# VH-VL binders against Protein RESPONSE TO ABA AND SALT 1 (RAS1), part 19

Target 1, 230 residues: Protein RESPONSE TO ABA AND SALT 1 (RAS1), of Arabidopsis thaliana (Mouse-ear cress) (o04515)
Amino acid sequence: MPNTSSSQSFTIFVDGWLIRHRYFVEQLMCASSLDETNRISLEEQQSLVAQFLSHCLQYYQEKFASVSLAGDNVFTFFCPPWFNSYAKLILWVGDFKPSLVFKLTEVSVADLTRHQKDRISSLKSETRRKEREVMRDFALVQQSVADPPVMLAARRVGAVGMVDGEETDLEEAMEVLKAGMAAAMNNADQLRCSTVGKVVEILTPPQAIKVLRTIGQLHLRLRDRDQERA
Key: E = the ipSAE of ESMFold2; O = the ipSAE of OpenDDE; V2 = 0.75 times the mean of E and O plus 0.25 times the DockQ between their complexes.

## First folded at step 7 (VH-VL; framework fv_ramucirumab)

Design d4 (from a3 with heavy chain Y109T; at its last look DockQ between E and O 0.05; V2 from the best seeds 0.00; counts 0 for: pae O 11.9 > 2, placed apart)
Fold by OpenDDE, look of step 7:
Structure d4 (fold): chain C 230 residues (1-230), chain A 125 residues (1-125), chain B 107 residues (1-107)
Amino acid sequence: as target 1 above (230 residues)
Amino acid sequence: EVQLVQSGGGLVKPGGSLRLSCAASGFTFSSYSMNWVRQAPGKGLEWVSSISTSSSYIYYADSVKGRFTISRDNAKNSLYLQMNSLRAEDTAVYYCAREGIAVAGTKYTYGMDVWGQGTMVTVSS
Amino acid sequence: DIQMTQSPSSVSASIGDRVTITCRASQGISTWLGWYQQKPGKAPKLLIYAASSLQSGVPSRFSGSGSGTYFTLTISSLQAEDFAVYFCQQGNSFPWTFGGGTKVDIK
């Protein structure tokens, strides 16, 4: 069954990805804590930023690949079992809301120039507009759940059988829904990546490192289940 | 310099097998999904296969499913295409291509931004 | 599978002309579209990604637009080096699919 295998494959990927992620977060933490005298070179900072962005991009690339296989994968991402309860509360179309990056930037960087603030403000407005667009599209997809084939199926839950052709219709409807959800999530992921990238472009390497550190740490926190046991 | 260098291919009889190789350099190969695309003489481009960074996700065109196998060795920065049960219709120039991601900045191309030079595969009796 | 219908199949133009190529997808693909240029005997070259983003090193006379099911590639002022075959490609879902191509020839 292709769906189970794909989900398992992504989970395996993420486990390895998280190991590297923790390493990057530690590096970012270290780099952000260095004083002016002990600061790593600008080139090294830029390299670290680039590497981390690439690392994050790899995640979404693999996610995209996973979503392209089957509908079960896409549903998993809308309620990820690997996220803790807190993470589930802040989920937006399968991950963090793109505009969250601006809040994280504000918290992480105290020395933004006026020019940077203006650019970030503009970017924020644009990002929010795009978020609304993604949500509109996603809403349209969700409305398809009310389509006749799906509704008929829902009414027959527990029933002995479906009328001839209904199963096929339901299957087709579900495929459309899955495809739509996948598209919406892909758009959201693109927006996430784009937003982070654009923010980094506005920032100096030292500032970027601080923001990326915060983002990286957040990702770890969202996956940490140990906090729920305490 | 970012590049993909291909090897393999050639003339083979119907039912035969070939293995194509693609060597990557100038970039972190393990961070990129890879593709094979082919082009029959005088025809358009046809996607053949894709493999994700960790090989977790593999896709094939229906035309080659069950006959072709895509694989990668990240340690060797290499992409492969094993082609079995070759048919006349498989005659084409085969390209390896990277799905582009930007290492820095905002670029998420999700397009094939780096291509090999191509390898001709001719299936003929 | 998503079908990509590219038009026209060929166009004859002069240097300096504005050339427009269109691609239609059989279903919505958002902005997951790329444009490629291919010269004879050469591998394709990515020109535009994400429907409208110019690939690094590509001249600004190239531009892409569109979303959903309708896309365009525009060469604002055709240059001698632009005579080639152009392809659109959707990257929304597997299998990846290309348009049929558009040959841009010298008039």
Scores: ipSAE 0.000, ipTM 0.499, lowest interface PAE 11.9, mean pLDDT 87
Fold by ESMFold2, look of step 7:
Structure d4 (fold): chain C 230 residues (1-230), chain A 125 residues (1-125), chain B 107 residues (1-107)
Amino acid sequence: as target 1 above (230 residues)
Amino acid sequence: EVQLVQSGGGLVKPGGSLRLSCAASGFTFSSYSMNWVRQAPGKGLEWVSSISTSSSYIYYADSVKGRFTISRDNAKNSLYLQMNSLRAEDTAVYYCAREGIAVAGTKYTYGMDVWGQGTMVTVSS
Amino acid sequence: DIQMTQSPSSVSASIGDRVTITCRASQGISTWLGWYQQKPGKAPKLLIYAASSLQSGVPSRFSGSGSGTYFTLTISSLQAEDFAVYFCQQGNSFPWTFGGGTKVDIK
């Protein structure tokens, strides 16, 4: 077993990732603030969008690798140390709910066409359905570990002298739960990434920059160090 | 074309102050994070301070915290380092360096890819 | 602070030699590592970023490798202009830190 857990290794990766994230948010803020005569070209706008999406994808790719090796540390990814205390209270399956992107789009973009609104409405319905599927599949895993043999073994753990089989039943139940948690998180992350990508496909590059700026700013605020008594 | 031209070095007594300047040309200054890095005579490199593109994020080495202040003026394409309460240990060549994100394939990395010529700061009695 | 330890501190080599310089980080830094060359009286020059990516305009005889805590810079066939001091630098966490340097001298 390594000297550094997978969640601790991912925390180290996130430190470097956040430094680059701040750069991208500053670039998105600058690009959305320029007047028409100083606005960066459409090509540059599309490049910035693609680079920011790739930056975000790198985060989830590294997270997936770390979660796959998490073992007992998978519980930590549901309340991750790289989020501040406020952010931890509002997480859905270890990160922000995929459908949050629709609220962020609504507040960031005022000039959606009717066609864009219809496409976003359809995507929102699809996303909410998939969110329910993720939670249903995870609930079924939780039910499978709460079956009577497992619950009886768990109740006896507090007694001296566990008998053969009870330790194995509890360990097997915990392994099923850990695997189910990792699968739920992977499915949730895939839904997060695909939903943002599909929203960006619906938007023009200027609109996408505004949405991605809002997403990036939110990520920074909820990952900044906790407020301290001053 | 791309260059950083430094000024403001010199000799100063302990406890004194000095302000270093770094003027950028040939690139969009506001798109790059900036660093100060120093090198004492005969020694290795020591990072001193960094400032983000909009000045929203500023960092200092422990050895200079509370004494040095980094700033930038994006309208004038200029980076500054205000050095107060100078000590003999601050004697060094000071470099300004830009740092941006370089995309190679799917990777994003920092690299200090353009450096100023260096300016000598000597702190002695 | 992440400490960067370079070895060797110096190398005596001839033109055409293969030179390898190592850099060890006191904790993991992923691939957030750069290599710099510095000649006497000059500013450092970026050679390698992201541990293994060659900076534009740098000769292909320079290469970098590694991840985590162990990294190498290799000069495959030393040229006259390569006699200099080489530094690694981690970009994972502030404060940015440099290795102590490796001086490559003519034999």
Scores: ipSAE 0.392, ipTM 0.701, lowest interface PAE 3.3, mean pLDDT 83
ESMFold2 (binder alone), look of step 7: mean pLDDT 93; pTM 0.947

Design d5 (from c03 with heavy chain Y109T; at its last look DockQ between E and O 0.04; V2 from the best seeds 0.00; counts 0 for: pae O 4.8 > 2, placed apart)
Fold by ESMFold2, look of step 7:
Structure d5 (fold): chain C 230 residues (1-230), chain A 125 residues (1-125), chain B 107 residues (1-107)
Amino acid sequence: as target 1 above (230 residues)
Amino acid sequence: EVQLVQSGGGLVKPGGSLRLSCAASGFTFSSYTMNWVRQAPGKGLEWVSYISTSSSYIYYADSVKGRFTISRDNAKNSLYLQMNSLRAEDTAVYYCAREGIAVAGTKYTYGMDVWGQGTMVTVSS
Amino acid sequence: DIQMTQSPSSVSASIGDRVTITCRASQGISTWLGWYQQKPGKAPKLLIYAASSLESGVPSRFSGSGSGTYFTLTISSLQAEDFAVYFCQQGNRFPWTFGGGTKVDIK
């Protein structure tokens, strides 16, 4: 039986992406060390921040392409094999909740100004509103496919066979559901990317490096398959 | 000027040892991952070893595991390859190469963008 | 370990010709593939990274394509300086592996 799928293709991409991710985490850890009296310049810090964000953006751009071709494989992206068992319990629409970045900022940065706090507070409210919109839109898709086509077919499962129109209706309902799942995933990922980017814009380069180090370490830890055997 | 200048190499008998060096200049050496790649006379390229910027990740080709050791000294901008228990099949030109960092747009880079000039290692009785 | 198989092993061509070189991976490697050019007595030079992206300073007559297990390097109109050996290399999983090379000679 063949098992070639878009989720398997994406897993292969992630293997190579993680090798480069380790490089960036090493650089972020060095740049954030308090023991170094001769740290890299602000301009070099800005460059590292931009490069890391571009590296993360490439991950989600490849994921977008893979999800767009997923078909039935879209279910795998909601419980992805490239995350370890502990990570799967905390996922929101197949990855971290966008608003997690605000908690990571609080634990990574101790010197936010009043202006930065106000901007972050506004962004947090907007992000949580958009999180609810993603879930509401997907719930509406689920409701529309759980209407007569699926319920009618389910009620007749004990018969000799389904009536011809009902088979087509069930297939149509499943296609709508798969499209809705892909859309929810894409909208969630867009929100993840834009939220991190906007947080970084609010922060100074030294502050951003600390937050991105924490994000990078978390990504690496939750994708490490060997962790499940510890 | 961005460059990698290699030294070491030479003629050695089977079972012998040799240490290759690669000196970096014109760029921040500690910000780049490094590789060794070899090429036997008249043959293709064979990857030998990789070392990450902080030496936390090190990998070897199966043909050299247990005999070769890659290392770096970031304070001296230098990369090394210690070669022990040398065999005739290790005869090759050895290159050090830096991996490019740039991630541009929707495309990824992972290529070895700067190479040393190569140094010849001959293992012969 | 991922085997990289290049074809052809050599090609004879004239200036102005279109040349296509292929590289097959024994397992999927996504787009983690680079192309290198090597002239006699010199170190390899990176041409293409990420399967299709041109390295800085490489002429636009070079192009790469493919993903998964099948990749091509195309030289749209050979120039005198393009007679060399070309290698593909996968960077998806260690160990890194190169193709066997393709020699492009004057016919």
Scores: ipSAE 0.588, ipTM 0.814, lowest interface PAE 1.9, mean pLDDT 84
Fold by OpenDDE, look of step 7:
Structure d5 (fold): chain C 230 residues (1-230), chain A 125 residues (1-125), chain B 107 residues (1-107)
Amino acid sequence: as target 1 above (230 residues)
Amino acid sequence: EVQLVQSGGGLVKPGGSLRLSCAASGFTFSSYTMNWVRQAPGKGLEWVSYISTSSSYIYYADSVKGRFTISRDNAKNSLYLQMNSLRAEDTAVYYCAREGIAVAGTKYTYGMDVWGQGTMVTVSS
Amino acid sequence: DIQMTQSPSSVSASIGDRVTITCRASQGISTWLGWYQQKPGKAPKLLIYAASSLESGVPSRFSGSGSGTYFTLTISSLQAEDFAVYFCQQGNRFPWTFGGGTKVDIK
């Protein structure tokens, strides 16, 4: 079986995932329309919300698996080739910042109750705290690049030869770095999923559909390569 | 009803082979990552293998690497474990288990929320 | 591999007692921890996911706490049906690993 690089396998997955994603976004758009012709029941709305969340979760599940499998693959997610230039500007630990969901909620839902606003505010504070924690951990991982084994190796790059033991040390150091980056990314992804889920719990199904529509559309925009040509 | 129903297993001699099956119903099987977990008699739980939704990513415990093969058929809502070169230490109850997805998206790969009933595999001369 | 050290290995308790089980990870696993209950001859049942989230249908007397390397499962008031073996499991890094288990017996 051709050892398809973990990166290739994930990209293949994403291609299929995006097809499904487009269909979901279309459904969400239809469900969020004020058109009287949109006769979807509350139950159907709830189902759509659940299905879309599951769809999104699947992406991160596969991502998690990919990150855990391949050492070099983790770096790909910090500069994903499938993201356009705009997406690269808003990247936080391999994807969108979890707290972005609150901005998207604000833009998508105009009729939040006072109670909902209070809950969202509380959640936002918590999410931001957790983001800081993730960033701290990630910073520690990044600092490890300056560790002696890595630095020594870097200094010897171009020099006549690494001592046999130094190569091993470098490899080990790189593995630690990769593992750390993977862990940070996983934590970030967890926070992304958790945040979206908690926001949806606060919202009514119609409100949730609007937010999820916006999120879905954002994902498509982040991957739209045609925007780079404009 | 959400369930996993297992089949296969039994008594086999050392060096023999067995195939375990796990049939899923009541949920969208293709949306869930799956695992095999085993438990030797009177012992604790041991993770055996993991397979992603698309089968793109597979992991094995070191104890079974090179001998066991996990696979899935999403069209048939089925999970499989091919076990070759079986050893006495492979004697255990084997469970298939899914990693659950919460409706609200708060649940990630934190735990296995649905388990099969288990299948006994005995490797003995 | 991440080693999960579970303690105690066994505990004898009476109905109504508070029972606490601990799990320590050899390295930080954030909140990627699950707790399972297993009764004799039965498959494990998920109780807690993400270290502190109660699985649907699980009684509120069960609670989980912790992050990083130290985790706790608490049964606030032990019931007759709670006599079982409990396992922690990390899902942070492959291979997945379980704790050694804690048997909760009737005193």
Scores: ipSAE 0.025, ipTM 0.581, lowest interface PAE 4.8, mean pLDDT 86
ESMFold2 (binder alone), look of step 7: mean pLDDT 92; pTM 0.938

Design d6 (from c01 with heavy chain S33T Y109T; at its last look DockQ between E and O 0.07; V2 from the best seeds 0.00; counts 0 for: pae O 4.6 > 2, placed apart)
Fold by ESMFold2, look of step 7:
Structure d6 (fold): chain C 230 residues (1-230), chain A 125 residues (1-125), chain B 107 residues (1-107)
Amino acid sequence: as target 1 above (230 residues)
Amino acid sequence: EVQLVQSGGGLVKPGGSLRLSCAASGFTFSSYTMNWVRQAPGKGLEWVSSISTSSSYIYYADSVKGRFTISRDNAKNSLYLQMNSLRAEDTAVYYCAREGIAVAGTKYTYGMDVWGQGTMVTVSS
Amino acid sequence: DIQMTQSPSSVSASIGDRVTITCRASQGISTWLGWYQQKPGKAPKLLIYAASSLESGVPSRFSGSGSGTYFTLTISSLQAEDFAVYFCQQGNRFPWTFGGGTKVDIK
C-alpha cells in the first residue's frame, strides 16, 4: 500500500489541477475581453463554460473520494494546506461560501435583465437558507460531541491524564465528530456546485464567462503561496 | 479539420540560430496552451517548453533555458520557438503540440492531444 | 524533476497477445499521467489521459490503470497496427517528463 495519506494524495492532485486552472482562467479572461482578436463565437463560449464547470466538478469529485474513501483526518480538509493563509481566514466549511457567487456576479455583470435579477434574488435567498441548514446540522454534531462524551474525557485528562479504557471513549467521540465533519463538507460542496451551476443557467454565455473569470481569478489568488517575509 | 502545420528547421552550425513556426487551423488557437517537444534521432521524447493562452505562464526545460524563447501570436494562430546558441545536442525532430482540454463525462482531460508533423533541426559543423 | 521509468524497454509479441507496459514515477503524480503511441516517422498519438481515460477514437483494447507512482498500459489483444513505441508522460509538475519508451515488436 502507498504511505501517503488521503489529504497528502489530494494535495498532489491539486498541484496538477491548479496548472490547468491557470490555463482556464486565462481562457476566461481572453474570452471576456472586448478586443476583436479575443472575441470568440457563442458556441465556443458555451463550450468554455461547460469545460470550466467540468474542471471544477472534477476537483470536488476527487475531494469527495479523498474525504469519503481514504482513512484520513478530515480536519485537514477544513484547514487545507492548498489554500494560502489569507484564504484560510475566509473559508466556510473548508472552501468558499456558496453565496459569495452572488456578490461576484454583481461585480462582474452589468447588464442583467429584470427577469435574471429576480431569478438570482430567489436563488440567493434559497442558497442562504441552505447555508444556514448546513451550519445548523453541523452545530448539532459539534454539540453532541462537546457535551457528554468530550466533557467527560476532558475532565479525566485534566485530572491525571489518560489510563487504559479512557482513550477508547475519547477516540469514539472523535470518530463521531469526524463523520459529522465529512457529512457537513459533502453537503457544503454539493451546495457550492449547485449554486454556481444554477447561476450559470440564469446567465447568458457572455455573462457566465465574466462571472466564471472572476471566480477563477479569486481562487488563484486564494491558492497562491503566501508572500515570504524577509 | 484540427491541424498543426510546422515550418522552419534545417541545418545550422553550432552557435547559430533558427526560428521554428507552427500554424494552427480548425480550432480556436487562443484557447489552448501549447508545447514544444523534441526527439533526438533514435531517442525518446523530451519536453522543451510550454506557453499558456495569453503567454502569462511560460516554462522551459533546463537544457534550453536562456537559449530558447517560446512565443505565440494569437491573431495569426501561430506558435514560435526562437532557438539561439544552438548546440549539437539540440539536434532533434521538434514537434509542436496542443494541450488537450476535455469536458467529457465526470473527468477533465489533459495531455497533448494534437501534434504537428515535426520538423528536423540539425546542428553540425 | 520527476523521473519516469518505463519497463520493459522492449517486448516481442504476437498478434492476439496481451501486452502490459509499466511506468513508475520517482514521486507521486496522482493520476496526472498520459500514454502515447508513436510509429516510425510519425508524431506521437495520445492514447490514455488521466491514467485510465481512453482518448476519443482509440480502440477499447487499450486500457490504463494506476495512480501515485505506479501505472500500467494494457493492450488486451494485439493487432498488427499496435506494433509501435509507447511512452508515458507525467503532467503533475513542470518540467513535463516522459518515460524512456517501450518498443512492441513482432515475435
Scores: ipSAE 0.438, ipTM 0.753, lowest interface PAE 3.2, mean pLDDT 84
Fold by OpenDDE, look of step 7:
Structure d6 (fold): chain C 230 residues (1-230), chain A 125 residues (1-125), chain B 107 residues (1-107)
Amino acid sequence: as target 1 above (230 residues)
Amino acid sequence: EVQLVQSGGGLVKPGGSLRLSCAASGFTFSSYTMNWVRQAPGKGLEWVSSISTSSSYIYYADSVKGRFTISRDNAKNSLYLQMNSLRAEDTAVYYCAREGIAVAGTKYTYGMDVWGQGTMVTVSS
Amino acid sequence: DIQMTQSPSSVSASIGDRVTITCRASQGISTWLGWYQQKPGKAPKLLIYAASSLESGVPSRFSGSGSGTYFTLTISSLQAEDFAVYFCQQGNRFPWTFGGGTKVDIK
């Protein structure tokens, strides 16, 4: 089996995933339209929400799988070549910031009840707290790059005289770093998924559809390279 | 009804081969990461292998690397485990299991929520 | 590999008792932890996912807590059907690893 680099395999997955994603976004757009002709039943709305969430979850499942053992791929997610310049500006630990969902909710849903607002506010506070925790952990991982083994190795990189065993130390140090990065990203992804799920639980199906539409569209925009040509 | 139905297994001599199958129904099989987990008689659970939705990512326990092959056919809603060079230590009940994902709400890949009924593999001279 | 240390290995309890099982991970696994119940001759059943989320259909007497390296499963009031073996499992990093199991027996 051709050792397709885990990075290549994920890219291949994403290509197929994006096709399905575009389809879902179109469905969400239709479902959210004010046109009576495009109105779908509540049951259908719920189904669409569920399907889209499952679709999104699949992305993170594959992402998780790609980084769980293959440390080389984790760095790709922190500087994704598939993201446009705009996406790079909003990148937080490999993807969008979880708390962004609240802004998107605010923009997408105009008819939130007081109770919903209160719940969202509470959730937002909790999410932000968790974001800080993720960032702390991530910072610790980044600081580890300055650890003596890594620094020593870096200083010796290119030097003709690496003693037998030093390469192994560097490799081990890099593996630890990769593992840490992967863990941080996984935690972030968990928070992303959890946050979206919890927001959807607060919302009615019609409201959820609007938010998910916005999220879906955002994902497409983040990957659209054509915007850089404009 | 969401279910996994297993087949295969049985008695085999050391060095022999077996193929396990797991048929999925009641859910979109292609959307789930699948696993094999085994349990030796009177022992705990041991993860054996995992395969991602697209088969892009496959993982094995060190104890079975090079001998076992996990595969899936999404069109047939089926999961497989080819076991070669079987050893006495491979004697166990083997389970196929789905990693849970959210249809709705906040359930994600934090556990295996659907299990097959298990199939016994006995490796004995 | 991430080692999961489960304790106790066995516990004898009476109906109505509070039972607590613990799992410790050799490294931080965030909330990537599941709890399973297994009855004799049956496949494991997921009880708790994401460390503290109750699986659908699982009685509310079951609860999970913890994050990082320390986790607990609690049965608030043991019922007759709860006598079984319980396992924790980390899903943070491959290979997936299980705790050694805890047998809950009737006193």
Scores: ipSAE 0.028, ipTM 0.596, lowest interface PAE 4.6, mean pLDDT 86
ESMFold2 (binder alone), look of step 7: mean pLDDT 92; pTM 0.945

